# VH-VL binders against E3 SUMO-protein ligase nse2 (nse2): the designs that were tried, part 15

Target 1, 250 residues: E3 SUMO-protein ligase nse2 (nse2), of Schizosaccharomyces pombe (q4pir3)
Amino acid sequence: MSEAQLKTSLEALSQNLLPGNQNHCSFDFQLKEIDDSIKQVIKCALVAAEIKNNECLDMLDSGIRELLDAKQRLLLMQQSVDTLANKTSENISDFENKSLLDIYTQIFKELIQEYEEKSDYGKYGTQGEYIEFKKTIWHEQNTDGSDFPSMKTFFNVMNTEEQEADEVMVYSATFDNRCPLTLQPIVHPILSTACNHFYEKDAILSLLNPTCVCPVVGCEARLQRSLLKEDEILERRLRRAQEISNLKEA
Below, E stands for the ipSAE of ESMFold2; O stands for the ipSAE of OpenDDE; V2 stands for 0.75 times the mean of E and O plus 0.25 times the DockQ between their complexes.

## First folded at step 8 (VH-VL; framework fv_ontamalimab)

Design e2 (from e1 with heavy chain N35H; at its last look DockQ between E and O 0.19; V2 from the best seeds 0.00; counts 0 for: pae E 6.7 > 2, placed apart)
Fold by ESMFold2, look of step 8:
Structure e2 (fold): chain C 250 residues (1-250), chain A 120 residues (1-120), chain B 112 residues (1-112)
Amino acid sequence: as target 1 above (250 residues)
Amino acid sequence: QVQLVQSGAEVKKPGASVKVSCKASGYTFDDYGIHWVRQAPGQGLEWMGWIDPYNGNTNYAQKVQGRVTMTADTSTSTAYMDLRSLRSDDTAVYYCAREGIRYYYGMDVWGQGTTVTVSS
Amino acid sequence: DIVMTQTPLSLSVTPGQPASISCKSSQSLLHSDGKTYLYWYLQKPGQPPQLLIYEVSNRDSGVPDRFSGSGSGTDFTLKISRVEAEDVGIYYCMQDIQLPWTFGQGTKVEIK
């Protein structure tokens, strides 16, 4: 297949998947049905809260989460087509000897894995629809004028390990997340399980010797290579946060 | 299952070099430091140095500084100690030992020892 | 260098009788983390050293409960409540708080 032919085919496919396209390749109908279903779940949640049916509220919570997951999947499918079309337009020679389906599948797999790596708070707690769902229930259950709590309150029970990972990420982002050795932002985090401090990987590994101790002032822990653990999830999240910060500064 | 197996006995002349090997099995070689300790005939134990197999960093005892090189080959899980410019007081049994995790340091698994004899 | 001094240097014990070995360091072995890094090793005849006691008083896996360690600061003791034939060998104390790591000169335990 020629470069021009491949480019034309990818542009046509991308157009067929755009919102509003009526060529039977659009996800507009499915996205609208998901949005309408979310609105109905919120209406049902008001009624279930009014009659104090906690089992029904739990089922509705699971249901809205599944609807949000389905919505995100469809959006990522559309984004994957757009990404493929853009890559082909910008460097068509890279695609002449490759299956378009395989390339699309890899793009989508990367995007959906990034979504699945998010905590439940990251997936749902920041979504306007889920916030409206929880506010609707909370206001019906709390008529004493109390303020609606932080969305993080609703996720403390869902996964302690995920909450701890998110709190570590937020802590790093909130405080200048600098390595205590380099005084630079951490790029490749490594954790000492002896004292739960994080360092820049190469910096702390360069320090190790038979009597090495944690360089954090006031820390009492000795260090060993076998007690240092990399955190690939934290590393990825730090990289994404840096990329987002760079875009805001631009 | 964790074990360290050392190379065989060596007889050397003063001024020569010796290279002792220490092959590890039963654990992840790169995760633990390797210490070298020697014992002259009828004498106590003397720490010689340490190597981190992950990055090749070393620390040597002052008595052997400049004459010793400790290396590690992660593809074969083998540590080496190369002692040069041998003298008669280097006659000893040479041990490798794995650093112990429960103590943050210390030595929990020892090789069987390699006898090095230096005589003119 | 931290000097580790053991007494006695040799010990002949009737089977079934207790034995006690003293180790004195030239500097405190108490680390700022609150732990004391004093080890006991046993070298049986014809064998490499083996770890016996770590952090003053903790027995390594498989070490019989007739072995006990005690002490603090600079003074440490290894006790064998009833010496058996398998306990023959040379006992070493060791510190790892300061380079170079140093051993005591050894205490040879024999059965008479």
Scores: ipSAE 0.074, ipTM 0.579, lowest interface PAE 6.7, mean pLDDT 81
Fold by OpenDDE, look of step 8:
Structure e2 (fold): chain C 250 residues (1-250), chain A 120 residues (1-120), chain B 112 residues (1-112)
Amino acid sequence: as target 1 above (250 residues)
Amino acid sequence: QVQLVQSGAEVKKPGASVKVSCKASGYTFDDYGIHWVRQAPGQGLEWMGWIDPYNGNTNYAQKVQGRVTMTADTSTSTAYMDLRSLRSDDTAVYYCAREGIRYYYGMDVWGQGTTVTVSS
Amino acid sequence: DIVMTQTPLSLSVTPGQPASISCKSSQSLLHSDGKTYLYWYLQKPGQPPQLLIYEVSNRDSGVPDRFSGSGSGTDFTLKISRVEAEDVGIYYCMQDIQLPWTFGQGTKVEIK
């Protein structure tokens, strides 16, 4: 098998070895669908929290975990393909008598097993989306300005040596509702999907030419219109933060 | 179906102006930028500039700076490129192109092109 | 301006044979965000350009698997594993990491 044939086969794997009957969808497309579903769950959680429907919140909690598992599976599939590609590029001769599918399957089995062996905290407690989910509920239920607790508290792992992944900057406990460009409270938020920073919509759009670097200090993400999204959940959170601030000043 | 439809061919004299239109359909017009690219006969592609229909922001290539104006009408989903003080070297096929959408980067949709001929 | 240089400028290929086009940039197209902003376009005869590859190696929707992009930094390659009659046209590489956007000279691919 030529290198070109191997590459073609690997590309086919990346498209066809997807979970379910969606054999013709890219990993990115499926990931996007999952992400959209996660966002919808978070939106629903906000509403459920507002009306104090705990049964619904529990259902949504289960749902987001399932979505995160599905997302992780896809990511591991992608990683498996990448790993396979890297191995084949290093030494094609090693694969002459082996099925690429068999090698892929072995790689994936090892990776998915590692994931399945993780604690719930390990699976979800460090995931930005799940943190956002919990924070959304927390802030809706706690209007007194209380700090969001450690994620470990939600998993009964207070005594575990597991460190919270601080890397996913979800909305910090000190939710700064100011735009990094205007330095004013955000009225119409827009979210960067590239770096998860958010801005005043008109301000950031005016900066695009047709791209710009994220104005947040230390962030080097390149922004473009396709990566900027309005987020209703974010907008609600900002409004609530403003309300809380006003109450504290009164 | 997402498409860009451009206005018809133009023949102009040196010193005249030309305005090419690009009508968008099948997507939200002001969510994506419109680029203009031209191609002289037998030559390669040249980026001219772009416009953001949402806020009207533009950026032009230095070569056409001062002579080009790009506009967008959100009510009709139409972008315009006005090129003034035409020269013989402005003879080209002019293309409008949409920026890539969320999952597709670059110029993913192109108009059919508008031939502009500048001749004495 | 970033100069994009393609080689060869013309290529005649027998149907079913592979083709390879090189594109070199005068500056690195690797951004600090980890992405490389190199694109490939195909302009078929009498048609507008169409996007083939974005960010070095990602095929656009509907692009056949026989097309592949590779490279890093300043050196990039477009490969066609088996050239078909429908692949005839002019191929352009493009960068958008810096304004103005710039294209390569184009590579004309013909069938023998």
Scores: ipSAE 0.024, ipTM 0.547, lowest interface PAE 4.3, mean pLDDT 83
ESMFold2 (binder alone), look of step 8: mean pLDDT 92; pTM 0.938

Design e3 (from e1 with light chain D96Y I97D; at its last look DockQ between E and O 0.23; V2 from the best seeds 0.00; counts 0 for: pae O 8.0 > 2)
Fold by OpenDDE, look of step 8:
Structure e3 (fold): chain C 250 residues (1-250), chain A 120 residues (1-120), chain B 112 residues (1-112)
Amino acid sequence: as target 1 above (250 residues)
Amino acid sequence: QVQLVQSGAEVKKPGASVKVSCKASGYTFDDYGINWVRQAPGQGLEWMGWIDPYNGNTNYAQKVQGRVTMTADTSTSTAYMDLRSLRSDDTAVYYCAREGIRYYYGMDVWGQGTTVTVSS
Amino acid sequence: DIVMTQTPLSLSVTPGQPASISCKSSQSLLHSDGKTYLYWYLQKPGQPPQLLIYEVSNRDSGVPDRFSGSGSGTDFTLKISRVEAEDVGIYYCMQYDQLPWTFGQGTKVEIK
């Protein structure tokens, strides 16, 4: 959700603080768009699997995870709005020195932090859409009639607390945190909704006039400002990746 | 509230210049592009150009190329369109329109329009 | 420049009846990335244009479900399943594929 959209939604909420008059149209619309995109990714995965394009499959895997993160973010935003509305109805006095936006932000930060603390298995391994994605690829690659394996197999879920750190490390090892334009670690990421590639914000924005082709080699997506979004989850992931990299070098 | 508020109506003579302002509010100004679109009386919409307030990049329609300058002041969250060497056929309502940079598509917010009349 | 041609240029509709507007482009609007950059706008009387549909068939936020967009390549259609009084105005298709961005001539929709 764009900042402007969020603000509009919060403003609407402030006008209609009654639980029965909450306008969720904006959230529902965006959720639908994400769902449609997820379906498209699954379709593309089938094709990529058929032609045995592993690079494309990896890209699609990254893409669907990002979409699921985005979806979860929206759901948490909606939940935050609902929580805010409920709090407002119960204790108006708590709002005397805080803006609705500030309270919302606090609620959301707590919820999103909880999500970010989940393992990859916790985020994706139990999601129906991701399971469908993996099943689609697996069945295309395995025509011998064997059963689809447990989702835990795909996430190397080791029973030990040490496994969560290893999963993050493995993910960080494969996660390229460098901008395709600057070739440097990304500090301020921005994500293309057209192709799910991400860039240093300043770098990609400098190329828009008003459009540009995605700088990732092999990608033909046309970018424009309306197709770019900042993603806090992505930013956190990149920071974690950088931290891990620094620990390895120390 | 997210809105674009444009300057008032202008009456100009041929050969003169006009500068229309578009003040943005309710959002981060430099995170969105600004388009300018005009509409002659009883006619359709015509795209004039685009500016990125963040870096100042512009792209102008060929029809107005050389006569138009688009600028943006991030300190005041205001976009400007300067049109020079005005002609009678420049008589139109001029709109600024926002193009979002986040999970939003198209020109989603428009100014109220500025009427520019060029007459002898 | 890409030429956008709308038909009809005017339409008078009885409330509750459906309406259909065609938009044709002089060249394909299908981009190499697989997207089609066709947009629909509505300009109500005395108001600036407002976004209705982006990328052929996606309704903008707040747009009623009675509006639908379809098409591919060079042929596009905007449909209103049941026209309401608030739907009166001029509808424009726009291509966002190649500079300069260009609009159709507009279709005036009126209520009988």
Scores: ipSAE 0.015, ipTM 0.491, lowest interface PAE 8.0, mean pLDDT 81
Fold by ESMFold2, look of step 8:
Structure e3 (fold): chain C 250 residues (1-250), chain A 120 residues (1-120), chain B 112 residues (1-112)
Amino acid sequence: as target 1 above (250 residues)
Amino acid sequence: QVQLVQSGAEVKKPGASVKVSCKASGYTFDDYGINWVRQAPGQGLEWMGWIDPYNGNTNYAQKVQGRVTMTADTSTSTAYMDLRSLRSDDTAVYYCAREGIRYYYGMDVWGQGTTVTVSS
Amino acid sequence: DIVMTQTPLSLSVTPGQPASISCKSSQSLLHSDGKTYLYWYLQKPGQPPQLLIYEVSNRDSGVPDRFSGSGSGTDFTLKISRVEAEDVGIYYCMQYDQLPWTFGQGTKVEIK
């Protein structure tokens, strides 16, 4: 194979593996399936936390870690092709007597070794999906409105130069639960992504025709159905808080 | 991926009715409004109406008010447009289109179109 | 109703040359939220319309850099810097400011 043919072949392979490529060489389907599975694990974690099944929560924790590992492996496979293409572009003589598969395998082994050397905190504690998993469980288990702690509290971690700002859910201690349309406590919350206001779902949806202006005084945001997102986690927290209030009253 | 697939072509006589279907896939159907737009032969695009699949709320263009019914079936993720008392000037390609682009604005995904021919 | 007027209605362009399409609305499309709800669609031969430009100047995903939108108030322009064979079709401006949503009459772009 000539230098020109090798470069052309590697460029084609690298392009076929890019995220968002819709041909049969992309990992986009597998990555999406993993992301969907992670979302299901988080949904199950909410239920397991509700019934206080700690064994199930431990199994779900192991499961989401396995899914994140699988996701990272696929991403590193994609990166290995890009690395191979770059090395070939810089010096073709390094590849004269070697199989492309052997070279790819060595590149991938080096990348996966770097990942495997990370701590559990480095692998999972910084990942948005894992943070969402722990936040979901925390909020169900701590219905008194306590702030979500630093992710490092869930790992046995010695602090190093890798200190990062804590991620906290903003609406734990400062949530206003009244709908600006009904002036009543929100039962089925829905969020406007245009202006970050919450409403009673059926009230705001009845106002759309097909659009409306946000009913919050002084807000001029234009709303449409596709900009309104339900918040299942908040809805469950509101129900939980009401149930606890009813038990204290009895 | 997000996709809207419409029912096949229809040939009708004046005074009849037609019901066009629009089946959605790749997204949560009742989270997005559906618009209907038609295009007469050699003419431009004309908005016909909108439906919120969640609650069934509709808004119809004045020109077709009283002759059109838009519905949605969330169990099958399918929107329908039923146009009654057909006239020859209702001959057009009928499109469904989802509101929202990258989560926010406009009509971003269109069906392939359904040709309705009303012969006099 | 807001009337959308496109000019020209037909445009023949030598391949590789620029093209420009004007769209004028009968009233301002500036909404109180500060956004201008003007959209451009391309309908290729035998295809449904596809979104090109949203909110005056923003390209939809996958739309080439040679397409650009501009304008404000009531006057808007779509430009194609170098027309290619794949750009043939009918271009529509559309307002999403006030019901009913209305389209321009269309501009047919073809190459010589």
Scores: ipSAE 0.315, ipTM 0.734, lowest interface PAE 4.0, mean pLDDT 81
ESMFold2 (binder alone), look of step 8: mean pLDDT 92; pTM 0.937

Design e4 (from e1 with heavy chain I101F; at its last look DockQ between E and O 0.11; V2 from the best seeds 0.00; counts 0 for: pae O 5.6 > 2, placed apart)
Fold by ESMFold2, look of step 8:
Structure e4 (fold): chain C 250 residues (1-250), chain A 120 residues (1-120), chain B 112 residues (1-112)
Amino acid sequence: as target 1 above (250 residues)
Amino acid sequence: QVQLVQSGAEVKKPGASVKVSCKASGYTFDDYGINWVRQAPGQGLEWMGWIDPYNGNTNYAQKVQGRVTMTADTSTSTAYMDLRSLRSDDTAVYYCAREGFRYYYGMDVWGQGTTVTVSS
Amino acid sequence: DIVMTQTPLSLSVTPGQPASISCKSSQSLLHSDGKTYLYWYLQKPGQPPQLLIYEVSNRDSGVPDRFSGSGSGTDFTLKISRVEAEDVGIYYCMQDIQLPWTFGQGTKVEIK
């Protein structure tokens, strides 16, 4: 095979990996099934709370955590594919002498290891489905109109610098989509491929001189321009989330 | 292929200015920083500065601060280095070099070099 | 500024024999991210520099196995297990942990 034929084949493969392409690998069906199962767990939790069955509530808590772990693994696999596709689509020549499978595997290993090392609060306490699960139980058990407590109370998080760093990082990056630099909702997300954190694009780029350290507390990754990648999919999702928030306030 | 192609050799008098171009091809120009490195005859390599082509941010080596301006034109995928108030010790080959992907810094692609000779 | 000191400054090597180049930095090149930002470049006669080794020991794509890098915080070594005619040129170590980026003085490798 000629070098021209190899380049053409790599370009075709890169285009097929792009999100939204008919040949793009996705886990939409499996994610839908997990979401449906989580909804059923929440419905069962309401009933179990009504009848004050704490053993059932504990089992449902374990079950939703397992479902969230499975969901997160699928999302990280999809993110790894999308990340690889975007990089190869934009600069295929950087990858001509490199194994795409090895690059994908490294991307995924870093993402899943980061997830597996999170505390239970970091894994579940920031997830909207788990928060809804706890809120549903709380409101059934506390009909006097008491305020729903901080999610941290359900995990007995110790007050240390490391725990505070985890909380800030998780809250800023994973729950309300705020930039760790601006503390405002991210409008134009950019991904660090060095540490897989997201920032407001112009904010993080203004820190490069020519490098900077990731502003997420506890992250020591060194960043440079070539490691930062725009994420059109996330930008669209953030735009929709902002539109929904505006409608709720009307 | 990823390539950086620089402008041709220049002969200048002391006190003049020189502007070296570096045209990028085969990759997304705005996504990578560009370094400038020079090499005087028979000498080693000296980092001159860096530019982010996306927003025009620069960082210059202290030795050339105040005499150098680095710019980028994203519409032509071309970086420029303008060195003013030339001295005889500015005689060198000037290289542009792209930041490496997956190497987490370093310079993975270099231009062919532009010889600048400063002579009276 | 971080001073990078290479030893020796010149090597004359019989083809097929090993070569070793030392690079010492005036301060640690270990970043808090756990990576060490030390690179090796080769400048062949009449050519621009080319990347050989990044992050102490990782060969750039297409670099032969006969090149190997090693080292710790301030003390680094590039080894060529069997020098070939195409390996002639000037070898530079470089750091980019602290501005300004700095290079060693270079080690010229020649064939006898």
Scores: ipSAE 0.225, ipTM 0.690, lowest interface PAE 4.4, mean pLDDT 81
Fold by OpenDDE, look of step 8:
Order: C-alpha cells, then structure tokens, then sequence
Structure e4 (fold): chain C 250 residues (1-250), chain A 120 residues (1-120), chain B 112 residues (1-112)
C-alpha cells in the first residue's frame, strides 16, 4: 500500500467510522451536537432545581451521563485514528498485509474497554461538564453560602487511594497568580471555560456587560457568565502558590 | 415557578415620565440580567436596553439614550424602567425579559407586558 | 447597527404542511469563539414573545421537535415540519453579537 493510499484510507476512517446512522457527519459535528445537548441538559437542570423537581433532576442526571459516554466514545474513536496514523507513519512496511480497519478496531477496543472499566466517579466525577451539572443543581438547592462539596460525596467513593485524579487543568506552565485585570494576586479565582484563563471573580464579573472579550492579551474569546466557573482546584493552587511566595519572602 | 410580573397599564401626556416595574420570582434575581423590549402597536420588537442586577451595569439603545434609566432592587427582586420626556411614538407595550447569568441562552422568560399610551 | 431581514413577512399555511422562514443579517453573526448568536422568538396572539431557538439550531426547553433552526454566517432558516394551529403568531429572528440587539421585522404565520 502506497503512502498516499494509507493517507486516503485514514481520512476515510476519520469520516466514516462514526457510530450510528449513515450520516457522513464529521467527528467535530457530532461532538458539537453532544456539547449542545449537554448545555441544554444543564439549562434544564437549573430550571428543575429552581422548581425543586427531583424526578426531573434524576432523569437529567441519567441523560448527561449518557451524553458524556457518547462524547467519550467519539473522542476515543478520534484517538484511535490518531494512534493508527502515528503507527503508520513510523513503519509503513509493517502494515502491508494488515487491514487498517482491523488495526483501528483493535486500538479502539482496548481504549473503550479501559473506559468501561472505570468507576462512575472515574467516568463522570472528574468531567467538567458533569461537575458543572452538579454544581448548578447544588447552588440552586443550597442558598446558604455553603461550599460545594467534593465530587466524591456524590459517588459514595470511600477514601480508597484512588489518586485524586488531579484535574490537571493544564493551566499553562506559566502559572501567573495575578489577575490580568487587577494586576494583583488573585484572591477569588474564576475560570473561563472558553479560553482557560482565570481572573479575580469580582473584577471579571464587573467587566461583563453582558459579555466581554477576554482581557488576556492576544485572546479573542468572548466571555459570558455561563462560561465563567469557580474552580476549587485552581483556588487551592493559588493559595499554595501564595503560601510558597510568602515563605520565600520570610 | 419562574415568572416576571409587570406593573399595570399607564396613560401619560407628552413630556411626562413613566416608570414600569418588573417583579421577578422563582429564581435568584442577581443571577440573571433583565432586558427591556418594547413593541409599538402593529410593529415589531425593539430592544431598549439591558441591566445586570448583580453589578448595576446597563446598556441602552441609542434611540432612548438620555431618556431611559434602568434600575434593579435586589432586596425586592424588582427591575424598573424609567422613561422620561415621553412622546407619542413611545406608545407601546413594554416587556421585561430575563437573560441568563449562568446560562446565557437568550431571553427565556418574559413579563406579560405593560401598555404605555402617550396621548395629548 | 446589524440589520435583520426576514422573508416572507407573511405566510399562510395549511395545517400539517411545512413552513420555512428566512432571516438574513447585514453582517456575519459568527463570533471568533465559534458560536453564532442568532435567536428565534415566537409571539402568539395577545402574548409576550417566547424563545424558540438559541444559537441558530438549539431548541429551548419545551419547544417541539417540529421546530428546527439552521444556517450560518448571514443566512438562517427556521423550519416547521408540520404546522399546527398553536404555531400561529409572529416569528422574530434576533442577533446579540453586537449592540444594539436587533430583531427582524417579524413573519406572521397564519393557518389557511
């Protein structure tokens, strides 16, 4: 098989190996649809929480989990294609007598099995969308200013050593603890899910009218309230950074 | 139930002022913006402005700029629209509409409307 | 200001038949963040407007499946697969990508 034929075959895989109906929809299109559906579920959850409809909230919980499973499946399919592409680029001769589809299927099978073996906490408890879903409901149900509990509390995860999957929010290696607006150390951080930049909460909320462009130089992301989220991990990181800074100055 | 309830109909003379209220219930008032949209008789919808109850930020349409003041009272969960120097062309049904703070999906909840008639 | 132009301005439809409304904007409603800030509202007779579609193609809560939105850039379409009596009213497209927010002229949908 020529390199050109392999490339064509890989492109075809990326377009046609989508689960479900004959709709030649791209991975990106399907992901977008799922994301839109997730947003809708979260919106519905807000309403259901406001009116205290627990039955509806349970249905929505099931729904968002299904959507997240579907999303993960698509992402793993994409990853499988990428893995296949990388392997093919390394040694084309090793694939002369093998079906690319068979190799893809094997890669995907391994990845999806790994996902299916995860606990519910592992599947959903660390997912940003699910966290947002739970936070939305919790804040509507708890107006006393109490802190959002750990996600582990929702999954009855006893203190098993399951490594706090550090939601390594890949905060860019250049962790600047200063707000780009106030130029001061951040006390109450809020994170933009649109661009992964973070700000002093009151500062950025004051800038919204009702939207604003991200104040970070070079970023063109349009910010709105729905895209700004408090992040406990970020807050902990910032506090630690501040503590370290204070120790160095002492 | 999430709802916006507006004040009753108003009849005003040219040059007078009108203040329309919009009382919110069933949700956290500060978490959503309030838009004001008017509709002249037999005409389409016209956006007038927006207020954020959280910080008091406002944006007004140029057409009503200088004559309109939007306010929000968080203690009573009530938004107000004050329109001054009324003209005959200000005759319209005025709507308040909620816009999501945490979920920005457009104007998803509307008041019932307030009819303001300006006549000599 | 962004001008929103709807066509047709009036539509009479037989119950059970499909309907289509076009909305064109004077400039692109696609933002650099990848979102398109177009909305559809329905105002039923004697009622305030209600949200139908947000961001081109997303149905608001409680909106029937017979409603669908599509389009990109400056050209958008609202479709009703099977018009029902309850669908009578004036449909408005709206943009909020740039202040001031602007509405289309409205399309009156009636039943034959």
Amino acid sequence: as target 1 above (250 residues)
Amino acid sequence: QVQLVQSGAEVKKPGASVKVSCKASGYTFDDYGINWVRQAPGQGLEWMGWIDPYNGNTNYAQKVQGRVTMTADTSTSTAYMDLRSLRSDDTAVYYCAREGFRYYYGMDVWGQGTTVTVSS
Amino acid sequence: DIVMTQTPLSLSVTPGQPASISCKSSQSLLHSDGKTYLYWYLQKPGQPPQLLIYEVSNRDSGVPDRFSGSGSGTDFTLKISRVEAEDVGIYYCMQDIQLPWTFGQGTKVEIK
Scores: ipSAE 0.025, ipTM 0.527, lowest interface PAE 5.6, mean pLDDT 82
ESMFold2 (binder alone), look of step 8: mean pLDDT 93; pTM 0.951

